# VH-VL binders against q8ka87r5to149, part 4

Target 1, 145 residues: q8ka87r5to149
Amino acid sequence: PNKFTVKAQEALQAASMLASSKQNQQIEPEHLLSVMLGDHDNIACQIARKLETPVDTLLSVVDREIDRIPKVTGASATGQYISSDLGKVFDTALKEAEQLKDEYISSEHLFIAMSEAGVKVSKLLKDAGIDRNAILKVLTSFRGS

## First folded at step 12 (VH-VL)

Design v6
Fold by OpenDDE, look of step 13:
Parts: C-alpha cells; structure tokens; sequence
Structure v6 (fold): chain C 145 residues (1-145), chain A 120 residues (1-120), chain B 111 residues (1-111)
C-alpha cells in the first residue's frame, strides 16, 4: 500500500496549507492532526467524538504546539518538506495498512499511526484516551451499524 | 516498480535555457519528492532542487535560486526542471530522483540522466 | 567546499572491512536522517543506506550505516571487488535555506 486514499491526500494538502498559513516550512503531525480533527467529515474527528473526546480542547492543545513550530519568512518560506516526525507517522500508517490488509493508506491508518508512532502527537492522543484499540473499536462499530 | 524516464540529451548555447522532463511510471507513492541532481564530469552529485507534487511546493539550492524552476504536472505524472542563463559550467549529467517521503529517506529511484552540453 | 566532509579515498583488500565517515553540523546530520549512495563508474548514484541505518531492498547486510551527533559512518564488511566505487553521504540541511546536500565523496579502492 504505497498510495493514499483521496481523503487522506486531501488531509495532507490541508495540513500543508495550514503549515503555510503558520509560516512553517516543515509539515508536522500536529498540522495533520489539527486539520483532521477540525473536519467533521473526517473519520478521525468522528472517531474522537464517538470516544467522547473533548475535541475542541484537544485541538487547542494541538494548535499551541503548532505555534511552537519554527517560522520562516521571505524566500525561505517557499518549499515545504515533511518533518521526521511526520515521516514516522507515515511509516507507521503504512505498517498499519499492511497489517489490516488494506491497499491504501487512509485517514483511519493515519489517525492510528499518529496515536502509535511515538511522536509528540502520540502522547497528546494517549492523554486524551485515544489509542489503536480505542480507534479500532469505534471503527468496528461504524462498520457494523 | 517505479521508474523515472527523463527527456533526451540537450545541446545548448550560452545564455539559453534548457527544460528537462522526468516522468514517473509504475506504482508510485503519493507523498514523494522529485529532486534534480546534476553531476559535472569528474565531480560529485550536486542537488539543485526538488518538488513535492502533492504539496506543489518546490525547494531550490541557493546556488541556483532565481535561475532554476521546478514544476510538476500531476496529470502527466511529470516533473520539469528549467535552467536559464546557461553557462559552460552547466555542462553535466542531470538526474531526477525520487524520495519516498519528501526529502526524508534519500533518493531511492533515479532516472538514467540527461546530458546537457553548453557550448558556443 | 561540500557541506558534508568525507575522506577523499579509502582502500582495503578483499574480505576486509572499511569505514567511511561523513562529518556535518547540527543543521544537517545533527537534525536529519543521513543517506548513503554508491556510484559505480558510468552509472547513476544508488541508494545504499537511508534513515541513518536502514538498507533498501537488495542491499546486502555487508553495508551498514550509523549516526552519532553530527557525524555518520558507512561500514562495509567482506569487501568485494565490485564494491569499488564512489560513495556519497547526503542529508537535508536547514542552515540557510532548506535543501539537500551531498558529501564530497569517497573513492573506495579494492586492492
């Protein structure tokens, strides 16, 4: 599974735009988590709400973390790149997709990956009661309904 | 298997521009960077710049800033590198190369290279 | 003038072990993953090591990579004649403008 779903791609693009608006050259998991949780149509947001996570509170914490990301101005503001932490999330997402025998990396895989990749957002999600098992349980309920 | 196919050899006059294309084929990652790396005879590789198509943003080495333009055509699965104000020192092999997660894990797929010769 | 510094050459006999160093700074090796490339004469560079110490598919375990602080090392055990090539380290650099940088290269000669 080397490709992302359309929705996953859209989330990544949104993360890029958010990073740009914050004058961040590196795209971090925080950017991705923010746009996913901020989108009611995104499965991550739906899962979080099903888990009765205070999404708005979590978003506030994530946004504060985004504000700590280095900013660039001028000519240096062009050309975004993927942070090492986001890369870890992608690697974890890929493994998750493979484990679930999915052909594509989806928003579900990314959300699981963010909770399990051992990066900053992983701790944030853990503190909010979000982990792989919790996510999968909710997903099962969605598919079974 | 992913392959990068570059356009043919170029012979240019000083002061002119050259545009090289790099078309990706096969099972490609959606999140990747295409970099342009040139190598003059007897020299090591030199990174010129790159682009992450999904983000549409390009990065350039300072040495080439203002003289190189990297663009992507997602529909065609092709990345372009245009170098202007060519000099004899620009004579080199020009490679396009792919990195899986942007520029994070190194360039794992390389094109065969495009020879650009600049001579009066 | 390369941002990353490599020894210009190393040599050893077949079956021996060689190491190639790559020295950088906090803005590149100190903060980003290091990759290593092998380039045989007349060919494009080939990714040998990524993410400091990972081998792509098809790369034998005779090749190893490590990173400590602002330096990286490529190790080659069981040296073979076919290993004679130029080796380059590379990494992302954010000292000025974000960009990829290569080392100056190391010529490995198999005696």
Amino acid sequence: as target 1 above (145 residues)
Amino acid sequence: EVQLVESGAEVKKPGSSVKVSCKASGDTFDVYAISWVRQAPGQGPEWMGGIIPIFGSANYAQKFQGRVTITADDFAGTVYMELSSLRSEDTAMYYCARDRWGYLYGMDVWGKGTTVTVSS
Amino acid sequence: QSVLTQPPSVSAAPGQKVTISCSGSSSNIGSHYVSWYQQLPGTAPKLLIYGNSNRPSGIPDRFSGSKSGTSATLGITGLQTGDEANYYCGTWDTSLSAGYVFGGGTKLTVL
Scores: ipSAE 0.892, ipTM 0.945, lowest interface PAE 0.5, mean pLDDT 94
Fold by ESMFold2, look of step 12:
Structure v6 (fold): chain C 145 residues (1-145), chain A 120 residues (1-120), chain B 111 residues (1-111)
Amino acid sequence: as target 1 above (145 residues)
Amino acid sequence: EVQLVESGAEVKKPGSSVKVSCKASGDTFDVYAISWVRQAPGQGPEWMGGIIPIFGSANYAQKFQGRVTITADDFAGTVYMELSSLRSEDTAMYYCARDRWGYLYGMDVWGKGTTVTVSS
Amino acid sequence: QSVLTQPPSVSAAPGQKVTISCSGSSSNIGSHYVSWYQQLPGTAPKLLIYGNSNRPSGIPDRFSGSKSGTSATLGITGLQTGDEANYYCGTWDTSLSAGYVFGGGTKLTVL
């Protein structure tokens, strides 16, 4: 696959807007995780709740990490770029979509990738009991939604 | 297979502006950047700026800040670069190029380039 | 006068090995992935190396890349006359306005 689902695109745009509102030029996995967990209708939020993860607590931890990301202000601060860690998440999500034989890169693949890519949010998710196997088990009960 | 096609060559007078288009075709990822790179005769490539269309914001090299504007169309199939207040040293080959995952992995697809000539 | 410094030229005989250096700073090479480009006469630049050390499909393993601190190196072994070109490093730079920067270039001559 080489395209994101509409829902995944919306999450990516929301992550970009969150980064902008925090005066961050670099878009990090923390931004993506925050917008996905903060949307009650997002599959990531539903999976975490099914796993009995205290989502509001996890979201608070992620939001504190976002506040530690460097801020850039001034006339030249309008552009944004992808952090290397978010790139790892994207590469991992692509591999997951290929291994699961899915036609598009989805919010589910992004959520799995955030747990498995070896970035900072991966530790937060695994410490909360959210990893590839846990996510796939919930998805199997819903068959992806 | 991804292809990038720039609009045709332009001859311009000093003080005018030029707008060059870049159409991307083929299977592109949704999170890519289109960069504009120019190269004057006998010189190396010079990055002017780029845009990540899904995020809708552009980055500009400091040298071109205030003279260059990069935009994407509503359906993200075409990117435009406009350079204003043209002078003779703006005579160059202008390329568009794609960066995978935004600007992360460098420019892996290049157009063939289009010439902009600034003369009286 | 690029912020990325490369030697202006290198040369070697066919079959030999060369390295091309690219020196930068913590705001560019030190923090961001490095790419290398080959530009043959009369053509657009072509990506040789991305992510510091990865080769795109179709680039032979005679080309290699590495990064240490704020410096990057392109290695070319088994030189061929078709390798005569200009070579540029490139990376993201966040020192002022976030943007991409190319090195000044290195002309490789195969004698």
Scores: ipSAE 0.766, ipTM 0.892, lowest interface PAE 1.1, mean pLDDT 90

## First folded at step 13 (VH-VL)

Design w5
Fold by ESMFold2, fold request of step 17:
Structure w5 (fold): chain C 145 residues (1-145), chain A 120 residues (1-120), chain B 111 residues (1-111)
Amino acid sequence: as target 1 above (145 residues)
Amino acid sequence: EVQLVESGAEVKKPGSSVKVSCKASGDNFDVYAISWVRQAPGQGPEWMGGIIPIFGSANYAQKFQGRVTITADDFAGTVYMELSSLRSEDTAMYYCARDRWGYLYGMDVWGKGTTVTVSS
Amino acid sequence: QSVLTQPPSVSAAPGQKVTISCSGSSSNIGSHYVSWYQQLPGTAPKLLIYGNSNRPSGIPDRFSGSKSGTSATLGITGLQTGDEANYYCGTWDTSLSAGYVFGGGTKLTVL
């Protein structure tokens, strides 16, 4: 698939806005995870709470990592780019959507990809008990009986 | 099946500006960048700047900062580049090119290019 | 003065192998993925290699790429007369305002 769901697009735009507000030109997986966990209605937050993960603690750790990302200021520092780590998340999410035979890249695929792409947030998620199998198990329970 | 089409060739006076459009058609990624690359006769390609339309922010090469403006009309699938204060050395072929995942993977789709000629 | 340095030319006979180097810095090749482009006379550049070593669909496996430290290499085996072209490396650069840079180019002549 080449397209993201509307909810996934909104999360990406929110991550871009967060990066901008932190004076970061690079958009990192940390930005994306922060906006997804910080939104109570986002599927990532709902999954983490169903797994009984201490979401507020995890979000605090992620937000501290964002504060360590280099800041770029000045009149010409307005553009943004996707970090290589976020690119790995996107590639992993695309592969997940293809494997599941989904036509769109969703917030669920992005969340799975964050746990599986081997980036810094992947360790944070796995240490908190969040991985592909745990996420998929919760997702099947959300689809109902 | 992504194709990029630049607007038609232009002849301009020194000191004026030019605005070139790039229309994307076909199946494209949602998180892509459009770059503008120029190439003077006998020279290599020179990146001028680009934009990631879903984010709406543009990046510019230092050489062109203050002279180039890149904008996107995401509804129309069109990116624009305006180069101001034209000089004779701005005579070149101008390409738009698509990068997958922003600027991460290089320019995998190119337009055929359009010429801008600056002469008195 | 190109930010990315390439040899200006290389030559080899059909069937042989060549390598083309691209030398940069920690703010570009050292931190970001490298791409390679082929430009035949009178045409737009064409992407040969992305993500340091991956081939787009339709690029034969006799083209290869690698990266080590602040340097990247394009390899071409089984040279054909149709490979005669200019070759450019490219990458993202964060030494000033973030932006893309191309190497100065290498002209490949197939004798």
Scores: ipSAE 0.771, ipTM 0.894, lowest interface PAE 1.0, mean pLDDT 91
Fold by OpenDDE, fold request of step 17:
Structure w5 (fold): chain C 145 residues (1-145), chain A 120 residues (1-120), chain B 111 residues (1-111)
Amino acid sequence: as target 1 above (145 residues)
Amino acid sequence: EVQLVESGAEVKKPGSSVKVSCKASGDNFDVYAISWVRQAPGQGPEWMGGIIPIFGSANYAQKFQGRVTITADDFAGTVYMELSSLRSEDTAMYYCARDRWGYLYGMDVWGKGTTVTVSS
Amino acid sequence: QSVLTQPPSVSAAPGQKVTISCSGSSSNIGSHYVSWYQQLPGTAPKLLIYGNSNRPSGIPDRFSGSKSGTSATLGITGLQTGDEANYYCGTWDTSLSAGYVFGGGTKLTVL
């Protein structure tokens, strides 16, 4: 699919704003994960909580990683770009959406992608017990409710 | 299929400004970048800057920093490039081009180009 | 002058194989995906390779791309007269001000 859900787009925009506030020119998966986990209305946060993940602790770890991202000041601080790692997440999310025969890339696909794309946040999530199977199990429980 | 339609040719005096538009039509991505690339006669392409509309922030080549402004109108599906303080060496073909995932996977769709001529 | 260095010209006979190199640094090719473009006379550039080695739809498998370290290579097999064009590599660069950069271009002549 070429399109994202409204909620997914909002998460991406929030990630951009977070990156901007941190003076980061590149938007990384860490920014996206932070805003998703920090939003109680986001499916990623709900899934993490259902898995009994200490979300606040995970957020702290993610935020520390964000603090390590290079900062740009001055006139060069304007403009943002998508990092290679975030691109990998998008590719993985697209694959997930296609596999599930979904017309849109959703926050669910992005969350799964972040756990499976083989980037830094993937390890953070897996260390917290969050992987594709765990996510899908929770999603199944949500649908059964 | 996506097409990029650029505004018409421009003839400008030195010191003036030019604003070129690039309208995307068709089934486009939600996440993409529009880059502006110019090419003077007999020379290779030169990246001027770009914008990722979903984020609204533009990136500029250092050479054009302060002299170029790139903006996006999401409702019109149009990206604009304004170049000020025009000089004769700014005479070139100006292309807009689309990239997926920002600037990661190359410019896969190009406009036909807008000729800008700067002469006294 | 270009951040990415290409040979100014290459030539070969029809049916032959040619390679075009693109040399950069750790801040561009070493860290970001490389794309290749073909430009025929009087036309806009056309994307040949993206993501180092991927071909867009419609691009024949005669065209190939690879990357190693801070260098990239475009390969063209079974050279055809219609392949005569200028070829440019391009990538993102984060050395100072983040931006896209093109190579100086390579003119391919089919003998």
Scores: ipSAE 0.913, ipTM 0.951, lowest interface PAE 0.5, mean pLDDT 95
Fold by ESMFold2, look of step 13:
Structure w5 (fold): chain C 145 residues (1-145), chain A 120 residues (1-120), chain B 111 residues (1-111)
Amino acid sequence: as target 1 above (145 residues)
Amino acid sequence: EVQLVESGAEVKKPGSSVKVSCKASGDNFDVYAISWVRQAPGQGPEWMGGIIPIFGSANYAQKFQGRVTITADDFAGTVYMELSSLRSEDTAMYYCARDRWGYLYGMDVWGKGTTVTVSS
Amino acid sequence: QSVLTQPPSVSAAPGQKVTISCSGSSSNIGSHYVSWYQQLPGTAPKLLIYGNSNRPSGIPDRFSGSKSGTSATLGITGLQTGDEANYYCGTWDTSLSAGYVFGGGTKLTVL
């Protein structure tokens, strides 16, 4: 699939806005994870809370990583671009959607992809007990209700 | 499968402006960039700038900053490039091209191009 | 003069192999994915290689790409007369402002 759900598009736009507020031209997986976990209605936040992850602590760590991303100021600091690491997350999310036979790339696929793409936030998530198996078990319990 | 179509050829006088459109038809990624690339006779391609419509942000090559404006109209599925203060050196073929994941993987879909001629 | 340096021309006989180099810096090839484009006379450029080494659908495996440090290479084996074209490398560059750059191009002649 090449299309994102409305919720996934909103998360991507929020990540772009966060990057801009931090003077980052590169949009990184850290930006996406921060906005998804910081939104109580996002499925990523719901999953993390079901797993009893200390979400506020995880957000603090992610936000410190964002502060390390290069800042660009001045006349040449206009546009943004997607980092190679965020591209890996998108590719992984696309593969996950295909494996699950879903027509759209969703917030769930993005969250799984952030844990599995082998990028910096993947280690943060795994250290917090969040990986593909944990996410899928929570999603299965949601459908069992 | 997406196709890109630029607006028709233009003949302009020095000092004027030109605005070229690029309309996308067919299935496209939701996260993409549209780049503008020109090619003067006998020369290689030259990237002018681009835009990622979902984010609304544009990037410009340093050479063209201050002369080029790139905008997107999400409802029309159309990207525009305006080049101001035209000179004879701006005579070229102008292409729009689609990049997947916003400039990450290079331009995999190209329009046929449109000629802009600057002559008095 | 391009930020990305390619040889101006290369030549080989049908059936042979050619290699086209693209030299850059840490602000472009060293940090970002490289793409390669073929431009046949009178046509728009066509993507041959993306992500350093991946082929789009429809590109035969006799076209290959690789990257080492700040240099990239396009390889073409089993050379055919239809491969005569200009070849360009391209990548993102952050040295002055974030933007895309093309190499100066390489004219491939098949004799």
Scores: ipSAE 0.795, ipTM 0.903, lowest interface PAE 1.0, mean pLDDT 91
Fold by OpenDDE, look of step 16:
Structure w5 (fold): chain C 145 residues (1-145), chain A 120 residues (1-120), chain B 111 residues (1-111)
Amino acid sequence: as target 1 above (145 residues)
Amino acid sequence: EVQLVESGAEVKKPGSSVKVSCKASGDNFDVYAISWVRQAPGQGPEWMGGIIPIFGSANYAQKFQGRVTITADDFAGTVYMELSSLRSEDTAMYYCARDRWGYLYGMDVWGKGTTVTVSS
Amino acid sequence: QSVLTQPPSVSAAPGQKVTISCSGSSSNIGSHYVSWYQQLPGTAPKLLIYGNSNRPSGIPDRFSGSKSGTSATLGITGLQTGDEANYYCGTWDTSLSAGYVFGGGTKLTVL
């Protein structure tokens, strides 16, 4: 079954809230990446910082991309849905969790998925020097400490 | 495996409202959408609306907007669909159906349906 | 009438191949994944194809799906009597308010 960790679920809910505040009906990977990187307690943020990624700069880029997402107003503003790109991230995250033989999809898997899913945020992360190997290297260091 | 269990058949008068429940049993996904799809006799399926419980966000077809309310009780694992101002044309089989990642990959699990009959 | 257009009926003999078309627009098929549903008499619809061309577990490879532009196609090879049913395409639509839409359905008769 497709189960998420509590932290991953919280990140998704935060992404939904961010999308809502931006009047976006579709929830995009950019929303999820923004809330994850903006949360010091989120493993994605910690990994990025460990990689010496300029997180604030990356967040600014992500936020600019969010601003390009279509906005809805009025009666049509009700209801949110998962974008195709976010769906791709979820599929990739699931595969990643399975590959690592993890029982749950975690923020780690989502972060890896965002870097590898071949969506817009993937390029952003790549440009920032963030890929699966870099993430895994940092995770190994966290677990070994 | 996941199953969707819907509430029993309903017989209603015109102008009244009906509330149908859909309970998910089994090991369900954390991220999914429950859609309500009705089918009148001899007609094709018609999407009424849906909800992604983890987001608490519901979408409605324009045809039913203002007349349908979809809610979720996460603790009970149950989604509800309330249709008000019932008309004879609302007589149909009402299905709840699950989609894995919201509304992206199709409805892979269906309830058995709830018959709603509206007659004077 | 349905946002997605399907032929009302198709027919073929056992063992033959049939195709069912589904025509939409840029706001639905052109931009979103297409799903196909099989509905046998007296039963709920059953997911047959998702993500344009993927088969759920348990769906035989006789069933195939494809999408090009604003149109989708369901293919059924090796037609069997048990395939006689109504088939519906479906997809997300964002023309006005986001919502799911079904095709008008195609009745497949096995001769």
Scores: ipSAE 0.904, ipTM 0.948, lowest interface PAE 0.5, mean pLDDT 95
Fold by OpenDDE, fold request of step 17:
Structure w5 (fold): chain C 145 residues (1-145), chain A 120 residues (1-120), chain B 111 residues (1-111)
Amino acid sequence: as target 1 above (145 residues)
Amino acid sequence: EVQLVESGAEVKKPGSSVKVSCKASGDNFDVYAISWVRQAPGQGPEWMGGIIPIFGSANYAQKFQGRVTITADDFAGTVYMELSSLRSEDTAMYYCARDRWGYLYGMDVWGKGTTVTVSS
Amino acid sequence: QSVLTQPPSVSAAPGQKVTISCSGSSSNIGSHYVSWYQQLPGTAPKLLIYGNSNRPSGIPDRFSGSKSGTSATLGITGLQTGDEANYYCGTWDTSLSAGYVFGGGTKLTVL
């Protein structure tokens, strides 16, 4: 699919805003993960909580990683771009959506992708017990409830 | 298939401004960048700047900063490039091009180009 | 003058192999994906390779891309007369202000 769900788009926009507020020119998976986990209405946050993940602790770790991202000031601060790592997440999310035969890339796909894309946030999520199988299990429970 | 349709050729006087439009037709990506690339006769392509519409964030090459403005109209599916203080050296073919995932994967769709001629 | 350096020209006979190099630095090729473009006379550039080594749909496997360190290489096998064109590498650069940069281009002549 070439399209994202509205919720996924909103998460991406929020990630961009977060990056901007941190004076980061590159938008990283950490920004996306932070805004998703910080939003109680986001499926990623709901999944994490269902898995009894200490979300606040995880958010703190992610935010520390964000603080390590280079900052730009002045004229160089204009314009944002998607980082290579975030691109990897998008590619992985696309594959997940295709595998699940979904027409749109959703927050679910992005969350799975972040855990599986082999980027820094992937390690963080896996250390927290969050992987593709765990996520899918929770999603199944949501649908069955 | 997505196509980029650019506005028509422009003839401008030195010191004036030109605004070129680039409209995306068909089913486009939600996450992409539109870059503006110009090419003077006999020269290679030169990146001027770009915009990621979903973020509303424009990037500019240092050479053109302060003289170029790139904007997007999401409703119209159109991106604009305005170049001010035109000089004879600005005479070139101006392309808009799409890049998936921002600027990561190369420009896979190109417009046909807009000729801008600057002469007194 | 270009941030990315390419040989100005290469040539080979039909059926032969050619390689085009693209040299940069840690702030561009060393850190970002490389793309390659083919430009035929009177046409817009065409994407040949993205993400260092991926071919878009419609690009034959005669075209290949690779990246090592701060350099990238475009390979063309089974050279055809229709391959005569200018070829450009491109990538994102963060040395000063983040932006896209092209190589100076390589003119490929099919002998």
Scores: ipSAE 0.907, ipTM 0.949, lowest interface PAE 0.5, mean pLDDT 95

